Miniprotein binders against a2bj90. Designs and how they scored, part 48

Target 1, 235 residues: a2bj90
Amino acid sequence: MSRSARRKTSALNTVLRVVEVFASIQGEGPFTGTYSVFVRLAGCNLRCPFCDTRYAWSLEAGKPLGVEELVEEIARYEPSLVVITGGEPLLQRHPLNSLVEGLESLGLRVQLETNGILPAPARDEQLWRVYHVVSPKDVPVRVPGAKLHPSWVDYARATGRAWFKFLVANEQHVREVAEYVAKLGIPRSRVYIMPLTPEKLDMKELLELHSRIASLAVKWRLNFSPRLHLLVQLP
Below, E stands for the ipSAE of ESMFold2; O stands for the ipSAE of OpenDDE; V2 stands for 0.75 times the mean of E and O plus 0.25 times the DockQ between their complexes.

## First folded at step 6 (miniprotein)

Design kd10 (at its last look DockQ between E and O 0.58; V2 from the best seeds 0.00; counts 0 for: pae E 5.8 > 1.5)
Fold by ESMFold2-Fast, scan of step 6:
Structure kd10 (fold): chain B 235 residues (1-235), chain A 108 residues (1-108)
Amino acid sequence: as target 1 above (235 residues)
Amino acid sequence: GSLEELFEEFAEITWEMLEHIFKADEAAKRGDEETAKKHIEEALKLSEKLLEIARKAGSPELEKLARHLHETIKEMKEAFEKGDFLRAWELMLEIADTVYEIEKIIES
């Protein structure tokens, strides 16, 4: 292959379609409260009716950014955690592996948020080495097109770097989650339940919902994830 | 075959219906009642077409789900008219859950 063709191929494989990059506090999951830079990638393979980021559904919503440029932008924030989210970031798997390699070379901790429909990382991927919060959409609030890829359970067992986060509105949802994770052999220590929040809750209603879901987490011996950014009004 | 073609058409119309549901929800959130009404009415018409296709395909299961979609979309329209956006949102979740069930049947 010519030098010109190699350079064009490399550029294509190291370009991500990025919707936004911003600093905030991780409000959800095992790293709740961590000063983070969020990288929202464009494109999603689902259409969740409760989605807060519908603007990211299309790949065209993202601007093309080179991996090296994006790594430099992220590094300027000096974050304790880099959260790569989307849409569904694994839709851009190949350049995403390059991004992870660049971030890891700087000693930055990386967490992916994924719907788990696409396969978990293989051992030879850079993505194998980072943290994953998997949000299955096949239970309890079922989304068309959703089906957790079974490789995520194997990845979680092999690495200890995956957790499973479920949106729940009531005790029946928690029961369905408990049955689901038991059948798959997911340890409860890797399971988070999180309030399913309608857009138009006032702060009192939001706090009451958090309290109710947290109480259910205690009752069912599961971990609780708040939506802390909503409570403190951060993006 | 003809039956496979009917299932493909059913799947296509189901996703078109779901797109109208999401557009109705977005319009309602912006306070654009006229656009929300237009999309919810289109979703109702598409759910009627789903019922016809299910009957033609001879699938009682799909017919039941298409009927359930139609009734749920009607309730969502009523919720919008009452300004009950929490109820409309709950009904949108139920519509999506019903589409998930439709997918399981068609993929089988």
Scores: ipSAE 0.323, ipTM 0.693, lowest interface PAE 3.8, mean pLDDT 87
Fold by OpenDDE base, look of step 7:
Structure kd10 (fold): chain B 235 residues (1-235), chain A 108 residues (1-108)
Amino acid sequence: as target 1 above (235 residues)
Amino acid sequence: GSLEELFEEFAEITWEMLEHIFKADEAAKRGDEETAKKHIEEALKLSEKLLEIARKAGSPELEKLARHLHETIKEMKEAFEKGDFLRAWELMLEIADTVYEIEKIIES
């Protein structure tokens, strides 16, 4: 391989397509309430009809940022957690591993949000060390092209650093989730159900929906994820 | 063969239709009713074309799914026209489920 080819491959491994970087409170999953910096990566392998970040579906929606520069930018916020989200962050797996390495070197905790279609981290990846919230898109709403990669179940059992978050609108959805996780052997303690929220709910409707889904979580003995950021009107 | 080409065309049009559905939803959310209407009308035309292709392909299963898509898009149009965005969103989820079933048939 020519020196030029190695430089091009090294450059590709050190640049991320980033849509936005912002500080807020983690509103969802096991880290709800944590002061976090969100890094929204560009590109997604799905087209979910309920996606609230459709602007991130194209890789072109992101700006190229160097990993080092991005680490410095994140560090300035003094976050309690770095949340890597986007479309699908694992589409940028190589530079993402470099980003995680940089963030961990500063002692920052990292959480990845993923749709779970791509394989879980391998033991030799920096991503192996971080927390993962996997949001399957094959249950209860079946998004075209969505299938949970089985390696996420193995990763969850091996590391204890994965949780599974499912979008639900009613009791039938909760039943389907319960059956799905039982079939896959996902521990119920690692399962969160979250309200599937239409974009134009008023606060009263949003609270009512949260109440219904939370009650279903208790009934079905599953964890509940709020959409806290929507309830407190944060990004 | 001619059947494989029909299934490829069916898949392409299905994705194009779904893209128009998403654009219609986005436009409606922005209050751009004209753009929303344009995209939903195009999605309806594409769903009619899917019915024709399914008939030509001789697939009763695809024809059934394409018919369901067409009717669901029609209901979604009516929901947008009434300002019932919640119902339109539910119908969009149903469209996605139907497209998923179509994808399974085409991949089989």
Scores: ipSAE 0.019, ipTM 0.417, lowest interface PAE 4.7, mean pLDDT 89
Fold by ESMFold2, look of step 7:
Structure kd10 (fold): chain B 235 residues (1-235), chain A 108 residues (1-108)
Amino acid sequence: as target 1 above (235 residues)
Amino acid sequence: GSLEELFEEFAEITWEMLEHIFKADEAAKRGDEETAKKHIEEALKLSEKLLEIARKAGSPELEKLARHLHETIKEMKEAFEKGDFLRAWELMLEIADTVYEIEKIIES
């Protein structure tokens, strides 16, 4: 069997636990506004009170789906970006690398969303080449066990393919984030602050919070991330 | 009866209480006010039990945190009664932060 045929056969036997696949707009971080397909993987190593996807916490919430089949489903949407999210996608690291290989072979751009507890990709992983938005959960709302793995800062410096995103509600939170990133040596150019808000919020309140946090981003010289999908009422 | 058993009971009840708080938030999101109020009332009862256990354990630090939980849950109940769901959500975050502080203290 040829090398190409062997690679296809290997991908057919790799399985991911998937909660949902859907098309929408990336509403957060450096790729805000991009037509995207979201792949929500099951399982999480945290129980954040502000989580708006608590339904993805258990691995049993996901259905088994073959990597090759998933690549084909994603490709039919013709996305500009594939967003891998979850729970915590790195809990399924091995089959996730297979998915990334399949998507890369089709020339699709991939972004991973992670809480950063598990280590950053190694140089020999397919995940090494994709974009990462890392959302540490040990500041400002301190979730137990949510310590950022130090390899993410090194990875960001080595590759330029990682950014750090923090949920904030007020200036005290922004000050805590600023102190945290300074302590870890994360440059401000790689830091986003984003409104900490419930999923379902009155539009006036949502806009007021966006305005407040955007003003704080300017004041503290940090990047601002909207929650654009909430503003335009997309999933 | 042992101090270790009191701390274990305290931890179990705080997590049970927090589960009710999360269920109240989920019910409020779907507009189910009756279910939200039911869970908040159960959480309030559990917070009173936490005060009793903290006193038996002779822990002023746990008693302070249990009293804070009880007071914050009362405010969350009031917010639900007023239909102030953003305030109730903010109070849920404060309750969760307090529970996480308790777990840190007990585990140490």
Scores: ipSAE 0.111, ipTM 0.515, lowest interface PAE 5.8, mean pLDDT 88
ESMFold2 (binder alone), look of step 7: mean pLDDT 86; pTM 0.865

Design kd11
Fold by ESMFold2-Fast, scan of step 6:
Structure kd11 (fold): chain B 235 residues (1-235), chain A 108 residues (1-108)
Amino acid sequence: as target 1 above (235 residues)
Amino acid sequence: GSLEELFREFLKITYRMLEHIRKAMEAAKRGDEETAKKHIEEALKLSEKLLEIARKAGSPELEKLARHLHETIKEMKEAFEKGDFERAEELMWRIIETVFEIEKIIES
């Protein structure tokens, strides 16, 4: 391999900063209940007050792993779904596209979890071809620096491969979400509301919160996402 | 260093700069003007280093993006000083978009 060829496939396109890789059940969103491998990438462009993965905020929290090494590690789990999450995975966009290419070549289904601040995939990206769960932080509780990139709505309409997931604590939050998605023209079929789970809920309180938010989903004609892994005590 | 080393350093500094931008926004929103100022000043220094690296690498496109970051961070500082947090968030989003463009250029 020449130096020029190596530079074209440099560490920037072949190495990801990875916090953890583990097998679990997808507990959230449209693929709830699916046997999955989670790839948590380092770095985040937000500091959410309710964040449960603060250890992933810094890019330096991740170990450098080669794309090919990651593909091999993921494949050993034989997952039904690969969930790429973070931090914010799109901060490592170029090596992420290479990872997705490798995973798709093995016939693996890929879901990205993103805050939607960075642009949606372009048609020439490998990321264009996979599923995206977008978690806007504009509403109902606005996080400093959060603004959904408008291209995500266009991407969802063009591909049918994006859903929008919102953390809600009460009916006022659900109302604000409903107004937000209506204003942006996001179909209700693409919208999930999910319980905002405070620290230190016992199992009874956690189940009661799930029941309350699920009832609001029915009332407002939105989809409901549990946090199933919390209910069954999985990572 | 090699061009590969310069590009790697450029991307690393870009992420550090973005981290300071987010911390500045967080501090400004809670009314901590001194902390916001410190983070904006650090982000400005990092954007100056990005411009130096881009020039050293002989990349006009990276130089253009580094200049855009520096200008946008200055505008964000002015928005904080005026208490215009809506404008500051708009500018933070433009910084995030510029980081995406940097990633696209550095070896695709």
Scores: ipSAE 0.000, ipTM 0.210, lowest interface PAE 13.9, mean pLDDT 82

Design kd7
Fold by ESMFold2-Fast, scan of step 6:
Structure kd7 (fold): chain B 235 residues (1-235), chain A 108 residues (1-108)
Amino acid sequence: as target 1 above (235 residues)
Amino acid sequence: GSLEELFYEFEEITLEMWEHIDKALEAAKRGDEETAKKHIEEALKLSEKLLEIARKAGSPELEKLARHLHETIKEMKEAFEKGDFDRAFELMEEIYETVLEIAKIIES
C-alpha cells in the first residue's frame, strides 16, 4: 500500500470527529470539582428529549482531528482529568482507544461519559484501563431504543472503574433507579443520582432542585452528583 | 495509482454512508418516516458502491465484509419499518465494526 493510501485508510482508526475542546471544572459524578479538559466527540446513537448537547448529535458536527494533534492540544491545558464526552464517544471506539493510549502515555487521567448502549471495554482495549461514567437512558426518563448493555455491570464489578449516573426529578424517579440497579446487581456505591435540570431554571430554583435531590440521595442511600458547573456558571 | 484512488473513494463514501445512517436514526426517533426512508435508502446505495470498490480491489475477504455491511444496513431499514429502534442501534454498532475491519484490510 502506498504511503498516501495508508494514511487515508488509517483516518478511520486515528482520526476523531471532535465538536469542541475546552477547559472547565468537572461538575458531575465521582470526580466533581476536578480541573478538567472536556473533549466532545460528534455523533450519538440516541435522541434524548432532555439532551443539553443536541448540537453534537450528528457526526458532521465534528471537525476531523488526528489523535496525535488532539493529544497535543489536550496536554497544553495541563489538566488533572481528561473528560471524553459527546454525543456517544463509543461510536468512534477504535480511534478513541488510540486517543486513550496517547493520553495515558502522558500520565493523564481519563474519564469517559457514555450512555452504555454499546458494549463495555474488553480487557485488550486501552479503554479497559480508564474511568467510565455510564448514564443509562432505560430509567427513569425512558428513551426509546435505550438499553444498557449487560457487559457494563460485569465491567464495573471486575474493574471498579465504572459508575452509573441517573437524571432524576422526583422521589418516584429515585425509586425506579433503586429498583433498576437492584435488579441488575449494580452496587449502590457505584450509583449517582443527579438533578434533571429543565431549561430556564433561575439560580434559586437550581439550588432548591439540588437540595431536594441530595436529600433523596441520603434517604435512598445513593451517591449524589451535583451539576456544579451550572451552579458556578461554567461551561 | 488507480488502487490508491479507490482507497480514497472508499473512505469518502464510508463517511457519507455513516452520515446518512445517523440522519436516518435521528429522523426515525422523531417519527419522520419519509426522511428516515430517504437517508437509509441513500446509505444502501452507498454500501453498494463500497461493495463495487471492494470487488475492484480484488480481495474476496474485503468483498465478503462489504457484502455483510450492505446486508446489515438492509436489516437496519427493516428494523425502522418495524419501529424496533433497539435493534437499529445494535445494527449501527455492527456497521461500525464491519467498516473498521474493512479499513484494517485496506491498510495491510
Scores: ipSAE 0.000, ipTM 0.194, lowest interface PAE 14.2, mean pLDDT 79

Design kd8
Fold by ESMFold2-Fast, scan of step 6:
Structure kd8 (fold): chain B 235 residues (1-235), chain A 108 residues (1-108)
Amino acid sequence: as target 1 above (235 residues)
Amino acid sequence: GSLEELFDEFIDITFEMAEHIYKAEEAAKRGDEETAKKHIEEALKLSEKLLEIARKAGSPELEKLARHLHETIKEMKEAFEKGDFERALELMYEILDTVWEIEKIIES
């Protein structure tokens, strides 16, 4: 009876609150430059001061959409990568696992972007098999309520499918990131620093900021993530 | 036997509880906070019964999971009553994860 009841319960829990679906180029992290479809899920468990997607913070910002319908919509773009972002996508964990299963069945590569407050995937989740870019919000700018779940470090070491991406404005921020990742035992090869971009930078200022943070990445022996979409003026 | 009857009752109540959690989510999605609260209250009562059954069955592993469910649902109700709907949704998915762990322990 347990299998029958579980199958029925799972079918009822296959709806996601979706803010937007759009095609662009992945501008950040280990897959920078990849033709991607972005799926922005509603809801977030943080209120980051430098958040670019405040419109997704509320669960009310999302339209309810069935997993099967969403898989069909994504597939029509024929993407090289599906980027599931938000808000915080892990707030919708159960239907998210169903979405990932559908996308993987089509041979699509999936990347999740998460703040890492909620636990990393277990071995029996579909999410175990996909890529994760974890953006901790407890350093270098401390966001209230933000704390990386320790299971993400174990997941990264076990799978090789997680990276940690930090927004940095200056060398002091890079030092704080270096201390943080050393304390948690996060391998430097899994760490990206990315420019913290204030609003109102012109293109010259944006490029100069990228150059400065990239130079710090070389100095501190960390990986560098651009914000390529900002440089090429894509969504 | 009586122990097999307890395990059957435990799994039935576990999925009845999960259905109430799902209905709470659907009501919350529509802005129907009153209906969502009713379903959360029903889930909490069912989680209390799960603790009783787990103790009666004498399974420490099952009792641990039932206790975790009860504590998580209580925290979810508190978050919902405070208007912290994002925290309530986070806890809802932790509940569903625990439901799947319970099913695996009881039968395969």
Scores: ipSAE 0.000, ipTM 0.141, lowest interface PAE 19.0, mean pLDDT 80

Design kd9
Fold by ESMFold2-Fast, scan of step 6:
Structure kd9 (fold): chain B 235 residues (1-235), chain A 108 residues (1-108)
Amino acid sequence: as target 1 above (235 residues)
Amino acid sequence: GSLEELFLEFYEITEEMIDHILKAWEAAKRGDEETAKKHIEEALKLSEKLLEIARKAGSPELEKLARHLHETIKEMKEAFEKGDFERAEELMIEIFETVDEILKIIES
């Protein structure tokens, strides 16, 4: 195989299927309130009943963009944080590592949001060096097939760069999360509970739900993630 | 076509195949057996094309992975037919892992 052929196949591994790129405030998780650029990658290995981004489920939903072009687009926003989300970003793992390398070369902070079904980054991946918010879907909102890969717990312990975020509607859900993280040996300091928001809540209902889940976080000694963008009506 | 054109075609067919796998799994979860069958059958046909391209490229390692991919998709179809959704999901993850291995070889 020629060097030219290797360069060409490397270029194929530097193409991402991208649904949207937009500036907003990170509304969730450990970086809540940060001015961010969101990069939504196409494709998902789950079909969650409460998914708010169903339009990103198919790889066909994404426009093919070269990593260099995407890095230039992101850089124009001058963000404090780049949030790579989807779908499931790890379905495009190889070009994603190239994207992370390009963003880190510009000194940009990167956060990946993942369902955690695919393995955590290995030490030789660029993804090893960035922040990860893992959203398991095996509890308490049981999605068939949504088993957390055990390597994510090891990655969190080794790096201190992973947190686990769970959608919860009531105290029974919080109990199930507490039992789950105890069984897996996930420290409570790395666990966030977040309101499971049905479509068509008014602002009063949304605030009341946030208040109830936040109170449960205090009671169960877990971290609380709002859905701040919903409260302030941002994308 | 050049070896480079064969690898590009392989990559494009792999992406199309994954999309059909995801659509088959989504349809199966809804109980839409007809749509699930259509998409899994299309994925099988695409995996056969991947085998042909691997053979034309003269890569024994790529051919081995393409063959494994085809067999795993076939097993996923059988899992849908038996209503074994947990097994179908396990096989879908194995398909994604096999694709990951293919991409490593193409890069190398």
Scores: ipSAE 0.005, ipTM 0.222, lowest interface PAE 11.6, mean pLDDT 81

Design ld10
Fold by ESMFold2-Fast, scan of step 6:
Structure ld10 (fold): chain B 235 residues (1-235), chain A 115 residues (1-115)
Amino acid sequence: as target 1 above (235 residues)
Amino acid sequence: SDELEELSEEVLEIAYEMADLIEEFRKTGDLELLKKFMELAEKLIKIAEEALKLAEEAGDEELIERIRELVKRIEKAMEAAKKALENPDDPEAIDEFIELAWEVIRYLFKLIEKL
């Protein structure tokens, strides 16, 4: 079958369930510090005990928005980066590909945040062309039912457009991450460790946690992701 | 209940397998994957029947209605799969199947939230 013909959009692929759209600074991952518009999609296939966005778990939490309307709304912010997050954005995969096509047509840079349980993009998808930050939940915090799809490692090697970001609380977690990525053949240059921030930390405690995890990143030769928005009190 | 939790885990496994099959089908066009999807859909209907009995015993009218809606969505996806099998060169039939199959997966995750 023709792969290009399969990409023809239908009426079913024109609506996304959107929780919120807002401008902020990307606080995490390889694009930390970038002026961004965040698009939070509804629905998630996990129930992480440390989740900060439980309000987005249900697909019903999202307002139905047409792809063209959403592209126009995002473009008004004139962002350096569009961050598509959620829940799990790949649950709305087909209209998401249409959204990405619209955003790329305007020359906008797109980053997807995903838990990596669902397969990585195929070459004939619009999603193949954008950046992905994959946050596996099977290590080190071990969320039940979570398992990284192996296609994400292949996608990262083939494109250089995926990074893997792990929540860590201590050195034991970092060791588990290091062993996990070595076993899967994920290059260390594509790996970020990020502080797992418990509820009700004051600013001093938050900074001390960042310092400890950053020091572990140096020791283990991994990249460090802050949670910059928490430190500077942005959404 | 523990029994509903066990069914939820089985449903989650089937949902992931369905997702993998749909993406593999998108890459390869292998019609045998559509047949495997239909087999998983039939298994899911049987699980839905078991869940329906548990919901009836619990008197959960909302869960009963949600399970009935799930069965309806599965049946639509199976009809689309059958149409795609009969018209493998029709990109509209293929696109309709893929979208309806993903609607089933999204609805399953929504239902698991309510179990």
Scores: ipSAE 0.006, ipTM 0.396, lowest interface PAE 10.2, mean pLDDT 83
Fold by OpenDDE base, second read of step 6:
Structure ld10 (fold): chain B 235 residues (1-235), chain A 115 residues (1-115)
Amino acid sequence: as target 1 above (235 residues)
Amino acid sequence: SDELEELSEEVLEIAYEMADLIEEFRKTGDLELLKKFMELAEKLIKIAEEALKLAEEAGDEELIERIRELVKRIEKAMEAAKKALENPDDPEAIDEFIELAWEVIRYLFKLIEKL
């Protein structure tokens, strides 16, 4: 390989397409309430009709940022957690592994948000070491082209660093989740149900939906994920 | 009733235990898991008989019919478990048990949704 080809491959592995970087509270999943820096990556392999971040679907919506520059930007916020989200972060797997390496070198905890369509991290990836919240889109919401990759179940068992967050609107959805996780052998302790929030709910409707889904979580012996950021009016 | 809610919680617990047991059996082929399934099935029949009394006292004909159908499904899965235990080298007997056991679990979850 020529020196030019090595420089191009190294440059491709060190640049991310980033939509936004901001500090907030993690509102969802096992890290709810954690002071976090959010890194929203561009590009998604889905087109969920309920997506609140449709602006991140195209890779062109992101700016190219160097991994080193991004690590320095994140570190200035002194976060308790770095949340890597986006459309689908694993579309940028190679530079994402370099980002994780940089963040871990500073002692920062990292959590990935993924739709679980792409394979789980392999043992030789830096991503193997981080926390993952997998949000399947096949059950119960049946987004076209969504299918949980089986390797996420294996990763969860091997590492204990994965949780599964399902979007639910009613008890039928909760039942479908219970059946699905039972069939896959996903421990209930790793399963979260989260309210599927349609656009334009007022605060009263949002609270009523949270209450209903939380009660179903108790009935079905599943963990509940709020959308805390919406309830406390944070980004 | 508070009693039906308590029975629903027990049924949910058994449904999850059965699901874990079936998945372990599918992976390991451990015949002791078939015996454990039969123990859980017998426990579930007892709970169903208690729930049936409560449903009869309440005059809930729909619930009565669902509980009777549950018992039939459990009994069928138990017969398949016995057949698999007697014929451990018959893949058809094993597959039939797994299918019927999952039908029980799916029926339990549907029952809980309606309680």
Scores: ipSAE 0.300, ipTM 0.708, lowest interface PAE 1.3, mean pLDDT 91

Design ld11
Fold by ESMFold2-Fast, scan of step 6:
Order: C-alpha cells, then sequence, then structure tokens
Structure ld11 (fold): chain B 235 residues (1-235), chain A 115 residues (1-115)
C-alpha cells in the first residue's frame, strides 16, 4: 500500500470529536494551580444529574479534528499541562492514544479526566504513560449505571499515575467514600475529596463550603481538592 | 485536650490498617495477615475501653451504647478470624471472616462520622 493511501487510512483513525479547546488554570485535583490547556472531547456514557457540561454528551457536539491539527493548536498555548476531559474521553480511545503520542513527542505533560467505567490503560497503550484523575460516580452521588472498572485500582498501584476524586457535600458523603476506597483497596494517598457546589452560592458561601470540606479531609486523612477556578472566577 | 478526639484519630488509623490487611489477605491468603488483624482488633478493644470510660464519665448514654456495639462486632470478627485460621482450607470460614471484618470497618467509619 502506498504512503498516500496509508496516510488517508491513518487520518480516519486519528480524528477526534472536539467540543472546545481553551487555556485556564487547573482548579482541581493533584495539579491544582497549573497553567493548563483544556481539551473537551465529545460523547459520554453517563447522564449525571449534576453535570455542568451537558452540551458535550453527544458525539455530534464535537467537531472532527485531526490529531496533528489538534496537537499544533494545543502547542500554541505553551501549556504546563494538557487536560483532556469530556464527556468521557475513553469513548474515543484509539485516536486519543494517537493524540497522547503526539503531545508526548513535544514533551507536554498530559492529564486525563475519566469516570472510570471503561478499563484503565494497558501497558502497550500511549495512555499508560500519562496521568489520570478518575471520578467514580457510584459513590457518593450514585449515578445509575456507573461502576468503577476494577482495573483502575491495579493501574494506580502499578504506575502511581492515577488518583480518585469524589464530589462530597457533607460528612456522610466522606464516610461513604472512606468505606468505598477501603473495600476496593484504593490507597487513601490516591484519594481526593472535593466540594459538591450548588449552582447559586455567593463567594462567602463558596469559601465556607471549601473550608468545611477541607476540614473533613483533615479529619478523615484524605487529600482535599478545591474548585479553584470557581473561587477565582475562571472557566 | 479533647481525649475522645485523640482516640478517634487512633481508631481511624487502625481502621485504615485493617482495610489494607483485609485487602492483602484477599489477594494472598497469607494467614499471618489474620494474626495481624487480631492484633489490631485487640488494640481497638483497648481503645474502645478507654473511650467507654470517657463516655461514662460524660454521661453520654448514646456513645456508651455505640462503643459496646462496636466491641461486640470486633469480638465476632475475631472469632471468625480464629475459625478461619484453624480451618484455612474452608472457603466459607474465610468468606465469613472477610464479611465480618468489613462490617467492623463500616461500623468504625459510622462512629467516626458522628464524632
Amino acid sequence: as target 1 above (235 residues)
Amino acid sequence: SDELRELSEEVLEIAYEMAELIDEFRKTGDLELLKKFMELAEKLIKIAEEALKLAEEAGDEELIERIRELVKRIEKAMEAAKKALENPDDPEAIDEFIELAYEVLKYLFKLIEKL
């Protein structure tokens, strides 16, 4: 087969449906405060009642972009971190591995945000080499159909490149998270609790909620994730 | 100082250690982990006895009842551990221990939530 025909076939297998690309500060998780470019991929395998990005649920919400074009667009931001989010990015697993390969070739650090329903990366995937923040939806919010794939716990132990982030509103939620991670064997050092923020909080209420959840993180010996972008009013 | 708060911190540490031991035991079947679980359970009972004295001095009848219930659950899990240790080839004895051990953990976490 000619190089031209192979290039055409590869382009069809390296196309991602992208909702948006924008620069901001990572406000959540282990890389909080990092200058980042966010890549939101289309499509999701859940319909969370608290979802802020319902516009990304359909694959058709994304514009088809070639991996090379997307890598160039990302590189123009000169980010310290590339955050690939969605929807559920692992629904576009094959072209996502190609994107990661392109970004890694430029020395860019990549973080994937996933609901963890689909399996963790295998050792032969490019995705094996990047960071993953897994947001299980089976506890405490209990989204129907959500179940963490057990391979994520094995991946976290094997690589040290996965963390588990849980939205919590009160101490009952934190206790449910503690029970969940204990039963699944998730090391508490890999666990973050983060405030579940109602839509219409003023700044004082938002700060008070952050303080309360942070105090619970100390009490329960878990890591705390702010929602920094909300506190500083960034996207 | 809040002595009950300090005991709660020790309880949480033991709970996490128990969780790690149960998980490792499920993976390896190493009977030495059951013995280690029993050692942690004995430490937990001693802490519960200290907490019970403080609850009695404070007249906290609700906390007294919860601590006594905790001790009963720990004793039941320890009995299951002994049975599993004596019958390591019995899958039912092993499963019963694992189930009861997780019930101890759930109860501990519920107590910590209320403190």
Scores: ipSAE 0.358, ipTM 0.770, lowest interface PAE 4.2, mean pLDDT 87

